# VHH binders against E3 ubiquitin-protein ligase UPL5 (UPL5): the designs that were tried, part 24

Target 1, 342 residues: E3 ubiquitin-protein ligase UPL5 (UPL5), of Arabidopsis thaliana (Mouse-ear cress) (q9su29r532to873)
Amino acid sequence: SPEALHGGLFMEFKNEEATGPGVLREWFYLVCQEIFNPKNTLFLRSADDFRRFSPNPASKVDPLHPDFFEFTGRVIALALMHKVQVGVLFDRVFFLQLAGLKISLEDIKDTDRIMYNSCKQILEMDPEFFDSNAGLGLTFVLETEELGKRDTIELCPDGKLKAVNSKNRKQYVDLLIERRFATPILEQVKQFSRGFTDMLSHSVPPRSFFKRLYLEDLDGMLRGGENPISIDDWKAHTEYNGFKETDRQIDWFWKILKKMTEEEQRSILFFWTSNKFVPVEGFRGLSSKLYIYRLYEANDRLPLSHTCFYRLCIPRYPTITLMEQRLRLIAQDHVSSSFGKW
Below, E stands for the ipSAE of ESMFold2; O stands for the ipSAE of OpenDDE; V2 stands for 0.75 times the mean of E and O plus 0.25 times the DockQ between their complexes.

## First folded at step 7 (VHH; framework vhh_etentamig_d1)

Design w5 (from w2 with A33W Y52S; at its last look DockQ between E and O 0.24; V2 from the best seeds 0.00; counts 0 for: pae E 12.5 > 2)
Fold by ESMFold2, look of step 7:
Structure w5 (fold): chain B 342 residues (1-342), chain A 123 residues (1-123)
Amino acid sequence: as target 1 above (342 residues)
Amino acid sequence: EVQLLESGGGLVQPGGSLRLSCAASGFTFSDYWMSWVRQAPGKGPEWVSGISGSGGDTYYADSVKGRFTISRDNSKNTLYLQMNSLRAEDTAVYYCARETVYDESGYLTFDYRGQGTLVTVSS
């Protein structure tokens, strides 16, 4: 069967004047959607900021991965030069690697919160307590696991023999971060940087370009800010229990959401699902469909939700005005609440 | 009026299988999540399994995961429960139930159920 990664990734831009600005922007958007498509396994989403991408270290198993990352570097450089927003965000670690900057503990906070918290605890633990507990049994190693295979990587010469203690735990954390987050993507960063430089007219080093930016600056250049939530997409991914799609209350519900501010809409989404932002691919990227359940209690009650199951429970409100008032109340930060399903 | 009619219960040996059916009428079947609930003699009701209106999402109690399969055929207004690897503790009256509302404690409630079908698992 055809190689979907190869067939879906290659596009050429032959002449921007002949294609017009709208066609050029659409080509960049389509190419980037394919490159950053999780099914292509070239990039991973950050677990603690699902909107952001970082190179997949495992992409090295594909013989074509150097070409793909070099191509991606060219595409991003061209998008930046033409001021085209391609709708992607880079993970902080990836951005810092492109800038040639060292990765600190604070830089992995949104990349891997579990590792961040663990390392922070190691550094902040009382020194006497830490040393009295044999440094929690830690040595200067990083243990990795891929496909059930576990490897032990020494962080320094004879790292397996070097115990972590209160005097060297900072060095341990620094080396752990470098080996866990920077080293595994070094080749991908190199290939990206090569392609990026190839598109610059004066061979400007990628490090000098990215070093002058904050991550927020790059976010603005590549994404152009957050897009509004698509209410039509939201509706298309919602099912009902105790209501029909044609019920007036359902019609009222979506009309109210359409006229709410973006911040109010995100508050409703958070109340409903514990997610404040929609995945890049839209509501289809959520782990489940959304549901509106009928609540058979007093018809003026506030909504409630079971966020683990994406369920919003509302009574059969007698008027659109009452529904709107109740929904706006839960959109305020101090009123938000949810309940779990057993 | 809403009607739910269970069938397919009976006596079965441990390790055996049964398939329960529930014929629904008096409402738009595809609009509602449906559940199977069971009640052993002298015990309170226990939720067994649930299925979305479209049939695309299914949920199971831990006690039956991997052994029971819920399904529905919206063209026939029928809910099913395939029960495999039955155990003595599965002995109960099984009810087809329409999901409706969560109570004040956040637990799912049901507004209609059938008369039930008895499943007995014994040697």
Scores: ipSAE 0.000, ipTM 0.313, lowest interface PAE 12.5, mean pLDDT 78
Fold by OpenDDE, look of step 7:
Structure w5 (fold): chain B 342 residues (1-342), chain A 123 residues (1-123)
Amino acid sequence: as target 1 above (342 residues)
Amino acid sequence: EVQLLESGGGLVQPGGSLRLSCAASGFTFSDYWMSWVRQAPGKGPEWVSGISGSGGDTYYADSVKGRFTISRDNSKNTLYLQMNSLRAEDTAVYYCARETVYDESGYLTFDYRGQGTLVTVSS
């Protein structure tokens, strides 16, 4: 129940003894990865930005789709409440819908360039010319093709009988945009909003929450900073136990990280902390400092993490080559982290 | 020489409060994570709470979460454990311990531990 969720979340993974905040963070990330997986067809990647997601209008085929979107709303709300960057970005249109804002022609410029250009031409055409040409034969309808079937949707009552002219063309374009981009996901937005609201105090409507934000603000909340990870900032917020800062292994560690791709770095961070992304303010925005501990095992063993404590345990590797191999292996294979061990 | 000296233990009634202290010497106190561990009669050691060198990060076992508060004063080289809402099951010898490395099994080890202070919770 929503009320139960307000009391705190306790997550456990099967076959793992660990519980705690690290587990929770990982859960949020994994669940969101699954929800927004294009294979699940709940959400689609945005046409203008592959990183962004919008509800799939076709998701209505599944009778359970309302529940999924409600659940998604809850998960996202909880993630925000717990300040977990899940790495998901919302499409602009989706965001606007959540905020209860009207979608403008400019908002779809990059989403549908053809429609944008067409609408722009309609609006910018000389009024006399437009009217003399019978409004280009346009009526208040939208022609759609779904699953190979062509359909005509009236944009207003008796839209088929209402000709577009220089006086009503703005209204036509507004209705066209709304019907094309807003209406198809209206139900999903409502369900999402419902779930989202369930997690918020009854005093703040979901629309109000999103209205207070710019899309970039939401991006920062969900994915963190867009800037590349600063290794220097990372290092500045890391402490050592069982190692000295001057130890070879520590020097090697940071050198290796510097050579890694951003994706690899993020994988290491995730392994280490169950955070895939860094807050907008950098590592200082994390709930705690990071710690590297010495692992007293064979010198060729893989690193171990205690994500609840932001602890990375590293063997005293004899060579930088071995360390690099092991760290890259972690980055690639997403080796499970240890939660709650002490 | 590294020394850890616990104090503040005693007899307390259920629901009562007690504050433990640990005086540290012989090392740079602020450079180390510190933990409280306890051992009840007939039971093995149990980790209770941990705190980072700077004191900015604190962690608790589920059994004491919300009741106990760990803190430190690095200027005094002292570790503290405020214990509230004490229960009979909290009866144990409490040790201050310096964290070191993780062992082969992935468990935290301690290189130094005090003599402990006895906490008895009884009506």
Scores: ipSAE 0.329, ipTM 0.734, lowest interface PAE 1.2, mean pLDDT 88
ESMFold2 (binder alone), look of step 7: mean pLDDT 81; pTM 0.810

Design w6 (from w2 with Y107T L108F; at its last look DockQ between E and O 0.33; V2 from the best seeds 0.00; counts 0 for: pae E 7.8 > 2)
Fold by OpenDDE, look of step 7:
Structure w6 (fold): chain B 342 residues (1-342), chain A 123 residues (1-123)
Amino acid sequence: as target 1 above (342 residues)
Amino acid sequence: EVQLLESGGGLVQPGGSLRLSCAASGFTFSDYAMSWVRQAPGKGPEWVSGIYGSGGDTYYADSVKGRFTISRDNSKNTLYLQMNSLRAEDTAVYYCARETVYDESGTFTFDYRGQGTLVTVSS
C-alpha cells in the first residue's frame, strides 16, 4: 500500500542477508531496468534518443498494464525521493504529458521528421495558395495504420466533413499532433501519474512537480550527470581504513580504475555503492564519502563491498596484476555486494 | 602504543542523559573509523554507533537511533557519545573501539578497544 511505502522501504534479496539503503538503491536500479526493458513492451525507446523511454501505446493490450504503470510511477517517485539515480530517461513527449503541457510542433521535430515537415509546410504555405488548392484536400482526420489496418480518426466532431483552410490549419496541426503523440499514451500517463502522486504528499499534484522542472532537470535527477566520471573527484571523496593513502595497493587501485572504461568504472561504483550513476554535482552529491577498507587474511580473494556504508574491502594484493584481474572480474560479473554486515 | 580510554559513565535515571568520551592515543586518530560498542550483563557485545572518515558519516543501531549522537574531535583525539532519553535497557559497559579491517566473512573488526565505562540506567 502507498501508506506502507511511506513508512519506509525494507528490501531483501533472496539468499542475501544484507539489508539497508544499499539494498534499496540496488533494488531501484534493477527494478527500473526490468520495467524499462524493451522486451517487456511497457515502454519503447524514443526514436530520437534510444536512451529515452516512452510508454508503449500497445501496452494497453495487457490487462495488467494499468497496474504496471501505476507501479512504475510509484517506483520512480520513490527513487527520486531517495535521490537514487536509476539511469532511466524519459522521452520529451512523455515528460510534457506528465507535466500537463501541450505538445508543440517543435517538440516532435526529431520524433517524426516527416510529420514535422508536413505540418510545417501546411502552416507556412501562402494562405491564398493554400485556400485556392482546397487546403490540399485535407480534412480534420488522422489516418492511422495499426497491424496492417488503415483507420481514419476524426480529430473533431464531423472532422471528415471539415476542410482544412488557411484559417483553421493551426488548429488542425495542433489536433493532429495531440492525437498522434499525446492521446495514444494518455492512459499510461494517467496511471503513471496516479502512482507517482501516491508517493508524494497529497498537497503536491504530480503535474506540479513536473511543471517545475525542465527535462534536463529530470534527467539529472534520474540519471545524474552526463559527464564522464572524474577519477580525481572520486579519489578526493574516498577515505581509507587499514590502508594508507600512500600504500602501493591504493596507488594501484586508482591506476587500474583510470584505465577502465566508463562502463567498467560504473560497474565498480555500483558494486561499491549500489549507485550506477554519479550525481550532477559529482561525488560530493552522494550521501556519504566512499571508503576503502583493508580485507584481512586472504590476499588473493575478491573484493567485497558494504554498499550501505559505501565501503569497499580490498585485500592487500601482492601485485597490481592480481588487483586488476580481480577488479575487472567484479566489473564484469556483477558480483553481488555484501550489504551492511556488522 | 594504541590506547583508548573511555570516561563519562555513571548512574542515571531513566530519561536522563550522559555524555561519554573516549581519549585516543598512539595512532593517527583521524585516519580511523571509530565506534561505540556496549555489553550488558549476561549479553554479548552490541554495536551502538559508528563515525567514519572525517566525521561526517555517522551510523546508529536501531535501538539507539534518535537518542544517541556520536561525534569526534580530531584535534583532541577524542570520540564522544551523547546519550539522551536513556532507558534501563541501555545499561551496559560502553567501549570505544577502533575499526580497521574486515575479516573473511566481510564483517568489520575492531583491533583496539578501551577498558570501558559503565552506564547504569536505574530509577
Scores: ipSAE 0.024, ipTM 0.431, lowest interface PAE 5.3, mean pLDDT 85
Fold by ESMFold2, look of step 7:
Order: structure tokens, then C-alpha cells, then sequence
Structure w6 (fold): chain B 342 residues (1-342), chain A 123 residues (1-123)
């Protein structure tokens, strides 16, 4: 349960001197990895930034979803108090909701670019041209489609009968944004805020805390620097061409990666895939599996990569020492990826 | 000894369909990505499509995307190319090729190919 996990986390904090700060940070990371795991359906990822999350409106079908969001609020508050970087980012709309701020058109640009562009056109169209075209036939409604079922939501009383014109199009856009982005997650935001307040102080409102921040400030507090990469997960999502998984070179490769610093590991990943981040759900969240290809030419050559295909090409190195030297050169020099040719 | 034996070519009308097959032997088929490459008479080779050893990921040249489907059956050591909506410019000898790792220049390289099967698209 949320309360049981919360109690265990507090006990871990009280034993910090015995276990050390690294153990505390690992537990926060693992807890957040589970909370934001797509299988739990509590949060949705932003299409334009796979690390940014917002509450899933559909989570309300689970009768325990208020408890889960309240628990999440407590975990985030504790992470902030202990300055633990958990490696997640919040969507701008979700952040503004927590701050109690109105969502403007510019705030949804990265959340829903199609609606942003459409609303921008409505507001920027010449007033006389817009009015002479009957407001593009728009009325104060929002049309939705869920599971093949279309639904019409009136943005105001008798919205189906209220035409949009140059004098009221700002009101139309404001109501549209509220009904599309704010209203569907209102309960989840409320429960998150309750849990957040419980950890800081029952007298400190979460709106006051978030209002004093820019989104970039919160990003720094929660994301920090580089997130740990799981080598076991990496290996589990890698296939081979010209090598067998049991080959000595494959065994050497993973041993070398396990010994590398996090910075070196991230550089290898970027060289291999051009991907700057490992998703919170791990390597299964990448667009493809990763591949290690055998390079049949000189056995001492630097690795190559074809990042559009997630391919790392290495020769059959004769020794682990040579492989390590070549891989560390790639990692430390930040050598740009090579692209496949045909 | 690596062997790749193509079949299924023939004469077909524009808009028609063919299914090419390639029987593979002499190597562990599932360990290797495989490709189809075609060559029109008097022209250079053109890569058509590829598929990874597990059969999960496929990739296509722009000229055939949406019309051709590559697949494999690792239990039968067989590679397939389903060709739909054929056009006159698809006329070529089609080769089954084993993908190797890239050469020193990073050029897409094949270490083995079959003798090919002729596909002729004409009215």
C-alpha cells in the first residue's frame, strides 16, 4: 500500500547513518521507477519529451487511484526534502496545476502541438476575415473520442448554440484548454497535493511552494544530472549479428561496461543510439532493440555505429585489454556516431 | 558451406503479386540479419529490404515501402519477400543476401548471396 511503503521509506531514512546516502537514493529511484512504470497506468508520458509525465485521466477507473496519487505526492516531497534526484520531469500543464496557475495557450505548446497550432490560428486570424467566415463554423463545444465513441462537451451553458467570433474567441480558447487539459486531471492533482502537503507541513500549501518556482527549477531538483543505467537491462535488450551471446567478446563487452563510470556508459549509449536518455521503464522503452554487429575487417579498429538502427559494430578483438582501450576511447572522446551507407 | 537458394520469380502483370523464397543452409540462420537485393539488367545493385535474425524488426528501401513485406521462418531456415502492387521498374534479378557487419568505410556489405531469381513485370 502507499502507507506501508511510506512507513518503510521513513525507516530507511532513520537508518541513513548505518546504510549511507547512496542506499537512500537507490530506494527513491526504485520507488519512482515503479510509480512511473507505464504498467501501473498512473502517469502518461509526453510525446515530445519521453521523460515528462502528467497524470493519466483514465487512472480514475481504479478505486485506489486517489491513494496512489497521494502516495506519489508524499514520495516527491520526501525526495525534494532529502535532495534526491529521481530522474523524472513533470509536464508543464501538470506543474501549473500544482501551482494553481491558469494554463495559457503557450503552456500547451509541447503538450499538444496540434491543438496549440489550431488555437493560435483562431486567435491570430484577422478579425473581419474570421467573422465573415462565420467563425469557421465553431461553437463553444469540445468534441472527444474514447473507445470509438464520440462525445460532445459544452464549454459553457448552451455552448452548442454559441458561435465563436472575433470578440469571444479568446474565451473559447481559454475554456477549450481548461476542459481538455485541466479538468480531466483535477482529482489526481488534488490527491497529489494532499500527499505533498502531508510531508512538508500540514500548514504549507503546495500551490505556494510551486508558485515560487519556475519549471526549470523543479527540473533541476528532480532530474539533476545523469540517471543510473542498468547494465543487466541493457544486455537483456541487446541482440547480436556475427556473434553468439556466449562468445568471449560478448562476455568481455559487458564486463567492461559494468566497470565503466556512469558518464562513460552514457557516452557509449549515445554513440550507439543517439539517444540521450534511458526511459524510466528501462531499455524496453526505446524504439528498437539494440544490436552488436561483428566487423570482419581489421581486428583492432575502433567501434562504428549506425544510430538510426541502434547498431554498434565491433571487430572480434583478440584481447579484452584491446576492447577496453577502444571502448574507453569512444566513451571519453564522445566520438560522433557513424551512419550506415548503402 | 553457406548456401542461399532463391525461388518464386517469374513473369507477372503490373499491379500483380509474387512471393519470393530463399532457402538457407550451412550456417545458423537465426544468428544473421538477411536482406533482399535486386539488380536490373545493366544496372548496379539496389538494396530492397532487410530483417533481423529474431524476425522482429524489418526495414525497407523507400522505393518499396508499403508494397513489399519481408519475413522469415527460422524453423524452416527460409527468408521470404511478399511483393505486391508490382511495377515495371521492379523488374530485376532478386538476390537473397546474408548481412555481414559493415566494411571499413561503413558501407552495407553482404558476405554471401544466392544466384538470384528473375522477376519480370510486363504486360
Amino acid sequence: as target 1 above (342 residues)
Amino acid sequence: EVQLLESGGGLVQPGGSLRLSCAASGFTFSDYAMSWVRQAPGKGPEWVSGIYGSGGDTYYADSVKGRFTISRDNSKNTLYLQMNSLRAEDTAVYYCARETVYDESGTFTFDYRGQGTLVTVSS
Scores: ipSAE 0.014, ipTM 0.523, lowest interface PAE 7.8, mean pLDDT 78
ESMFold2 (binder alone), look of step 7: mean pLDDT 78; pTM 0.783

Design w7 (from w2 with A33S G50S; at its last look DockQ between E and O 0.01; V2 from the best seeds 0.00; counts 0 for: pae E 22.2 > 2, placed apart)
Fold by ESMFold2, look of step 7:
Structure w7 (fold): chain B 342 residues (1-342), chain A 123 residues (1-123)
Amino acid sequence: as target 1 above (342 residues)
Amino acid sequence: EVQLLESGGGLVQPGGSLRLSCAASGFTFSDYSMSWVRQAPGKGPEWVSSIYGSGGDTYYADSVKGRFTISRDNSKNTLYLQMNSLRAEDTAVYYCARETVYDESGYLTFDYRGQGTLVTVSS
């Protein structure tokens, strides 16, 4: 249980000299895999950046959730103190809350793109049109459905009586963002911060620590030190359907992938399999082989994937240049979403 | 470059009608099934309707069945949504979305969407 590991892990860190750093780093990694596993309902992956975690608001139905988040804060603080990279990325909203910073609309772009677009349109609508239409019927409320029932949350005192207009729509969006993304995790952030502070010498506040960082700095501190992806290993664990191994398109594919940056390669792997990291034993540690399937439709189409089958679908591109352009495009963007994720 | 541009949103009274359009470019429109997806302020996304590339088969969410009609004009690369008998609960930003050619594990999925058009139903 997280409670039992909490006590044992703390003792291990005090005695690191006797145990050795490799064993300690492996325990950190395994503990974080358990904590951040979505099956344990403590953290969720962000909808529009699947690499990143945020506290699960629903975790507060568990009466022990404060202890679990405090434990998590302790584990992260100890990982930072021992310079152990545990392969965890935090959602921008969660990071800003830890830093004590206000959340803006631009900060939720990768957390919830649909909400981002909706709010952006409200703010960018012609002021005269917006006011002439009673602020689109909006009032200072947030409508939610939780546990099967609909709920209306007022964003300010008497919010359901306060109409949105072109002069206050910025305030409306700011309050909506805060209530939708920050407020639901405030208790979890508080407990995480308490655990984090308890592990630091002289009780350094988490806000002071996190305020001095950009998100990418924290990413570097917490992300696992993954070895570069071996393209040869990747190729050795890939089978083909509709292509022969000797086809020029297959030669082009691996040459393009080999010259991509590590970040681009990891994005392709994620698009293909939903796995960001290769197991320590290499591609043979994945649950199945990977597959490249031929699309028989238009020969200029973007690649598609069926990640639960480890299947990448590409057309018979007429040139290496076109193939490279299409592969780099999917490496730079999240190009599809499921209905339940949308 | 795939582009989807929605239009036709606005303010209507309950029981009124609106017709949404989505102009598509940068791909062979007739090869793709298309969907409308909506998102009310402060709520998650909701699938509304889908139509096959040929325009023959259409599908609707239970909440809009009988009131909304999806259609397409492949000669104009345009997707439409006719919305009748509008209710306050239909208030949302409506997005035009391109479905993938291959289904992922039985889930309906999309690879591109537009910026959306706002529909407000208010008395």
Scores: ipSAE 0.000, ipTM 0.105, lowest interface PAE 22.2, mean pLDDT 76
Fold by OpenDDE, look of step 7:
Structure w7 (fold): chain B 342 residues (1-342), chain A 123 residues (1-123)
Amino acid sequence: as target 1 above (342 residues)
Amino acid sequence: EVQLLESGGGLVQPGGSLRLSCAASGFTFSDYSMSWVRQAPGKGPEWVSSIYGSGGDTYYADSVKGRFTISRDNSKNTLYLQMNSLRAEDTAVYYCARETVYDESGYLTFDYRGQGTLVTVSS
């Protein structure tokens, strides 16, 4: 029950003894990875930004799809409540729908340039010219072509019989945009919103939550900062136990991280903290500093982490080459768990 | 020589409060994370709380969370444990311990600890 979920979440992985905040963060990330996996066809990558996701209109073919979107809404809400950045970006149209905002022509500029230009021409054409040319023969219908089959969808009752003219062309464009971009995902948005609301206090409607945000705000909440990870900021927020800051191993560690790709750096961060992303304000936005501990084992062992405490345990490696090899091995194990290129 | 000296233990009634102190010497105090560990009669050692060298981050066992507060004054080389709402199950010898490395089994180790101070919670 929603009430039970508010009492706190306890997550445990099968065959693992680890529990606590680190496990919870990892769970959120993994669940979202699965939900937004394109292979599961619940969500699609946005046309204008491959990193962003929108509900798949075709998902309704699955009778369980309403439950999936409701569940997704709950998961996202819970992630936000627990300040877990799951690394998901929402499509602009999807976000606007969640906020209960109307989709404007400008909102689709990058999504469908052809439609945008066409609509813009219709709106900007001289009224007399437009009317003298019978509104370019347009009626209140949307023509669709799917799998080679052409279909005509009426935008209003008897739309096929309603001609477009200089007086009603704005309405025509509005209805066209709504039918093309909003209507196809309307049910998914409703289900998502329902799930999302279940996790919020009864006093805050989901639409109100999203209406108070810009898309970039939501991005920051779900993914964190858009900027590359600052190694200097990372280092500034890391403390050491069993190592001195001046130790060669510590120097090597940061040099290696600096040479890594952003993806690799994020993998290391995830291994370390169960966070894939950093808050908008940087590492200072995390619940605690990060810590590197010395691991009293053979010098060729892999690092281990206690994610609940943001602790990375590293052997006193004898060479930078060995350290790099081991750290890259850790990074590789997590590289495949990405929604996209960030 | 590294020395840790606990003080502040005693007899207290349930619901009462105590403040433990640990005076550290013989090392750069601010460079080390410090912990409180307790051992009840007939039981093994139990981790209670930790604070990192800079004093910025603190951690607590679930059994004491919300009741105990760990703090440190690096200018005085002193570790503190404020214990509120004490319970009978809090009865134990409390040790101040310096954190070191993780062992081969992945457990945190302590290289130094004090003699301990006895806390007895009884009506």
Scores: ipSAE 0.306, ipTM 0.738, lowest interface PAE 1.3, mean pLDDT 88
ESMFold2 (binder alone), look of step 7: mean pLDDT 81; pTM 0.816

Design w8 (from w2 with T100E; at its last look DockQ between E and O 0.02; V2 from the best seeds 0.00; counts 0 for: pae E 3.2 > 2, placed apart)
Fold by OpenDDE, look of step 7:
Structure w8 (fold): chain B 342 residues (1-342), chain A 123 residues (1-123)
Amino acid sequence: as target 1 above (342 residues)
Amino acid sequence: EVQLLESGGGLVQPGGSLRLSCAASGFTFSDYAMSWVRQAPGKGPEWVSGIYGSGGDTYYADSVKGRFTISRDNSKNTLYLQMNSLRAEDTAVYYCAREEVYDESGYLTFDYRGQGTLVTVSS
């Protein structure tokens, strides 16, 4: 129940002894990975930005789709409440709908260039010329082709009988955009919003939440900063126990991280903290400093982490080669779970 | 000029012992970690043992752990490898190497390595 979710969330993974806030963060990330997995067909990648997601209009085929979107709304709301960056970016149109804002022609410029250009031409054409040419034969209908079937959708009552002219062409374009981009995901947006609102205090409507944000703000909340991870910032916010900063192993560690791809670095961070992404303000935005502890076990053992405490335990590896091998092994285990390149 | 000169290799029977030495010159020996690496015929190089600091921090490959002992005498600029209970699989050229570094291509190598000394374990 929503009320139960407002209580303290305690998550446990099967066959794992770890509990606490680290586990919760990991749970949010993994759940979102699954929800927004294109294979599950709930969401689609945006046409203009592959990193962004919008509801799949075709998801209606599944009778449980309303529940899934409601659940997604709840999960996203909870993630935001707990300041967990799940790494998901929303499509602009999806965001606008959540905010209850009208989709403008400019908003679809990169999504559908053909439609954008066509609409622009309609709007910018000389009025006399447009009218003398019978509005180019346009009526208030949208022609769609799905699976080889052509269908005509009226944009207004008796739209087939309503000719487009210089006086009503703006309305025509507005209705066209709404029907093409907003209407197909309207139900999913409603369900998502319902779930999202359930997690908010009754005093703040979900529309109000999104309306107060720019898309970039939401991006920052869900995925963090757009900048690559700063190793220097990372290092500056790391403390050592059992190691000295001047130890070779510590030097090796940071050298290895510098050589890693951004994805690998994020995997290490996730292993370390259960955070896949860094706050917009950098590592200072994390709840605590990071810690590297010396593991006093066999010197060839894999690193261990206590994500609840942002603790990474590393053996005193004898060689940089061994350290790199072990760290890369850890990174590989988490590389498969990405929503795209940031 | 940095120089590493290995000695002490030879033919030994299985179960026998050898002591390798590496004479270092051209740098402050005590400031660097030192390692032994070996390369068997037809195989790639294998890290054997390393020593850091004043000699208290030693590490061994699993294959030689309990049998080999690395040590150093900083006053003599010499690295040692005591090899006991030698096996046929220990047959290799043994190299004295300074600290690991990344090469220009980003691959790990040794800053300096000696010419090596051959150890043959055979009945």
Scores: ipSAE 0.113, ipTM 0.627, lowest interface PAE 2.6, mean pLDDT 87
Fold by ESMFold2, look of step 7:
Structure w8 (fold): chain B 342 residues (1-342), chain A 123 residues (1-123)
Amino acid sequence: as target 1 above (342 residues)
Amino acid sequence: EVQLLESGGGLVQPGGSLRLSCAASGFTFSDYAMSWVRQAPGKGPEWVSGIYGSGGDTYYADSVKGRFTISRDNSKNTLYLQMNSLRAEDTAVYYCAREEVYDESGYLTFDYRGQGTLVTVSS
């Protein structure tokens, strides 16, 4: 249980000899693995940036959730204080709320691309066309679904009666973003901030601390230097179509990848999946396994990928030398092939 | 010779359920990802769902997500499609298809499909 885990983990740490940075780093690593484990339903990954976490609005059904978010805030503050990098990335929306900053349309681009595109279209539509079409029938409401039940939330007093037009569409979008992305996690952010503040020297408010950072600064503080990618773990989470695992091409592929530098390996991973970094739990934490598919065309073609399905498409290369040449070409950032054909 | 034989189609009321089966033979079934493709009367083919050779990872067209469940039993060389909450627009001939390779244009090809099984959703 959350209570059992919390107490047991603290007891284990207190009973061990604290002899150096390795013990402290292991404690933070183990704790963060459990906190951000999807089975605990406290955090969820961003839909359009799988590397990042945000509080799960549904976590409030667990009566212990305030304690766990407060505890998480303490753990993160301690990690920052001791300069321990735990491999956690926060969603931009969550970061902005910790900073006490308003969420803009551009801030949700990687959190919810569908909402981003819809709102952008509303704001950029010709004012005369928009108004002549009754603002697309929009009023100041947000429709949500919970457990299959559709709810309508008014964005302002009498929002169901307030039509959207070219003069107020910016206000509409601002309120929509706040109600969709900020309000649902407000309590979780509050509890996290409380725990975070408890651990800071001289009680620095979380908003002051986070306001002085870019998101990339926080990423560096919490993720830190890149851990080596485990090729064995990568291979164990890869399946094949048009190749057998025992084919020489598959053996060549993994041998080449193992010889590559870490930067080259991350470029291949990005080409394959649009993820440059592996989740803290390893390849098991990705949304699906990875797949190598055969291309049927000429045997010297550059690889393709379909990143939405984690598919790398390669021809049956006739030699290991040709395969290595082509893989090293796509590992270069400026010459990599386009993703995403289906 | 590769053979794919669909069954389980029929007439059903809106909101009803059907379970389609596809018996596979002539190849190592577990080595191949498989898909269901449907073709409504007077319309072109529409991809419905797919499943990888080992099972576990599944994927669906938006039009059927949450209502259809693809599965496979590699010990019986059989592909399944559980169709729930059927609608009139689900009326079609349903084909099981074997995934092959990506073509020059970047589209996934299917090298074999069955004769199909008709699903009719009507009052």
Scores: ipSAE 0.259, ipTM 0.725, lowest interface PAE 3.2, mean pLDDT 79
ESMFold2 (binder alone), look of step 7: mean pLDDT 79; pTM 0.794

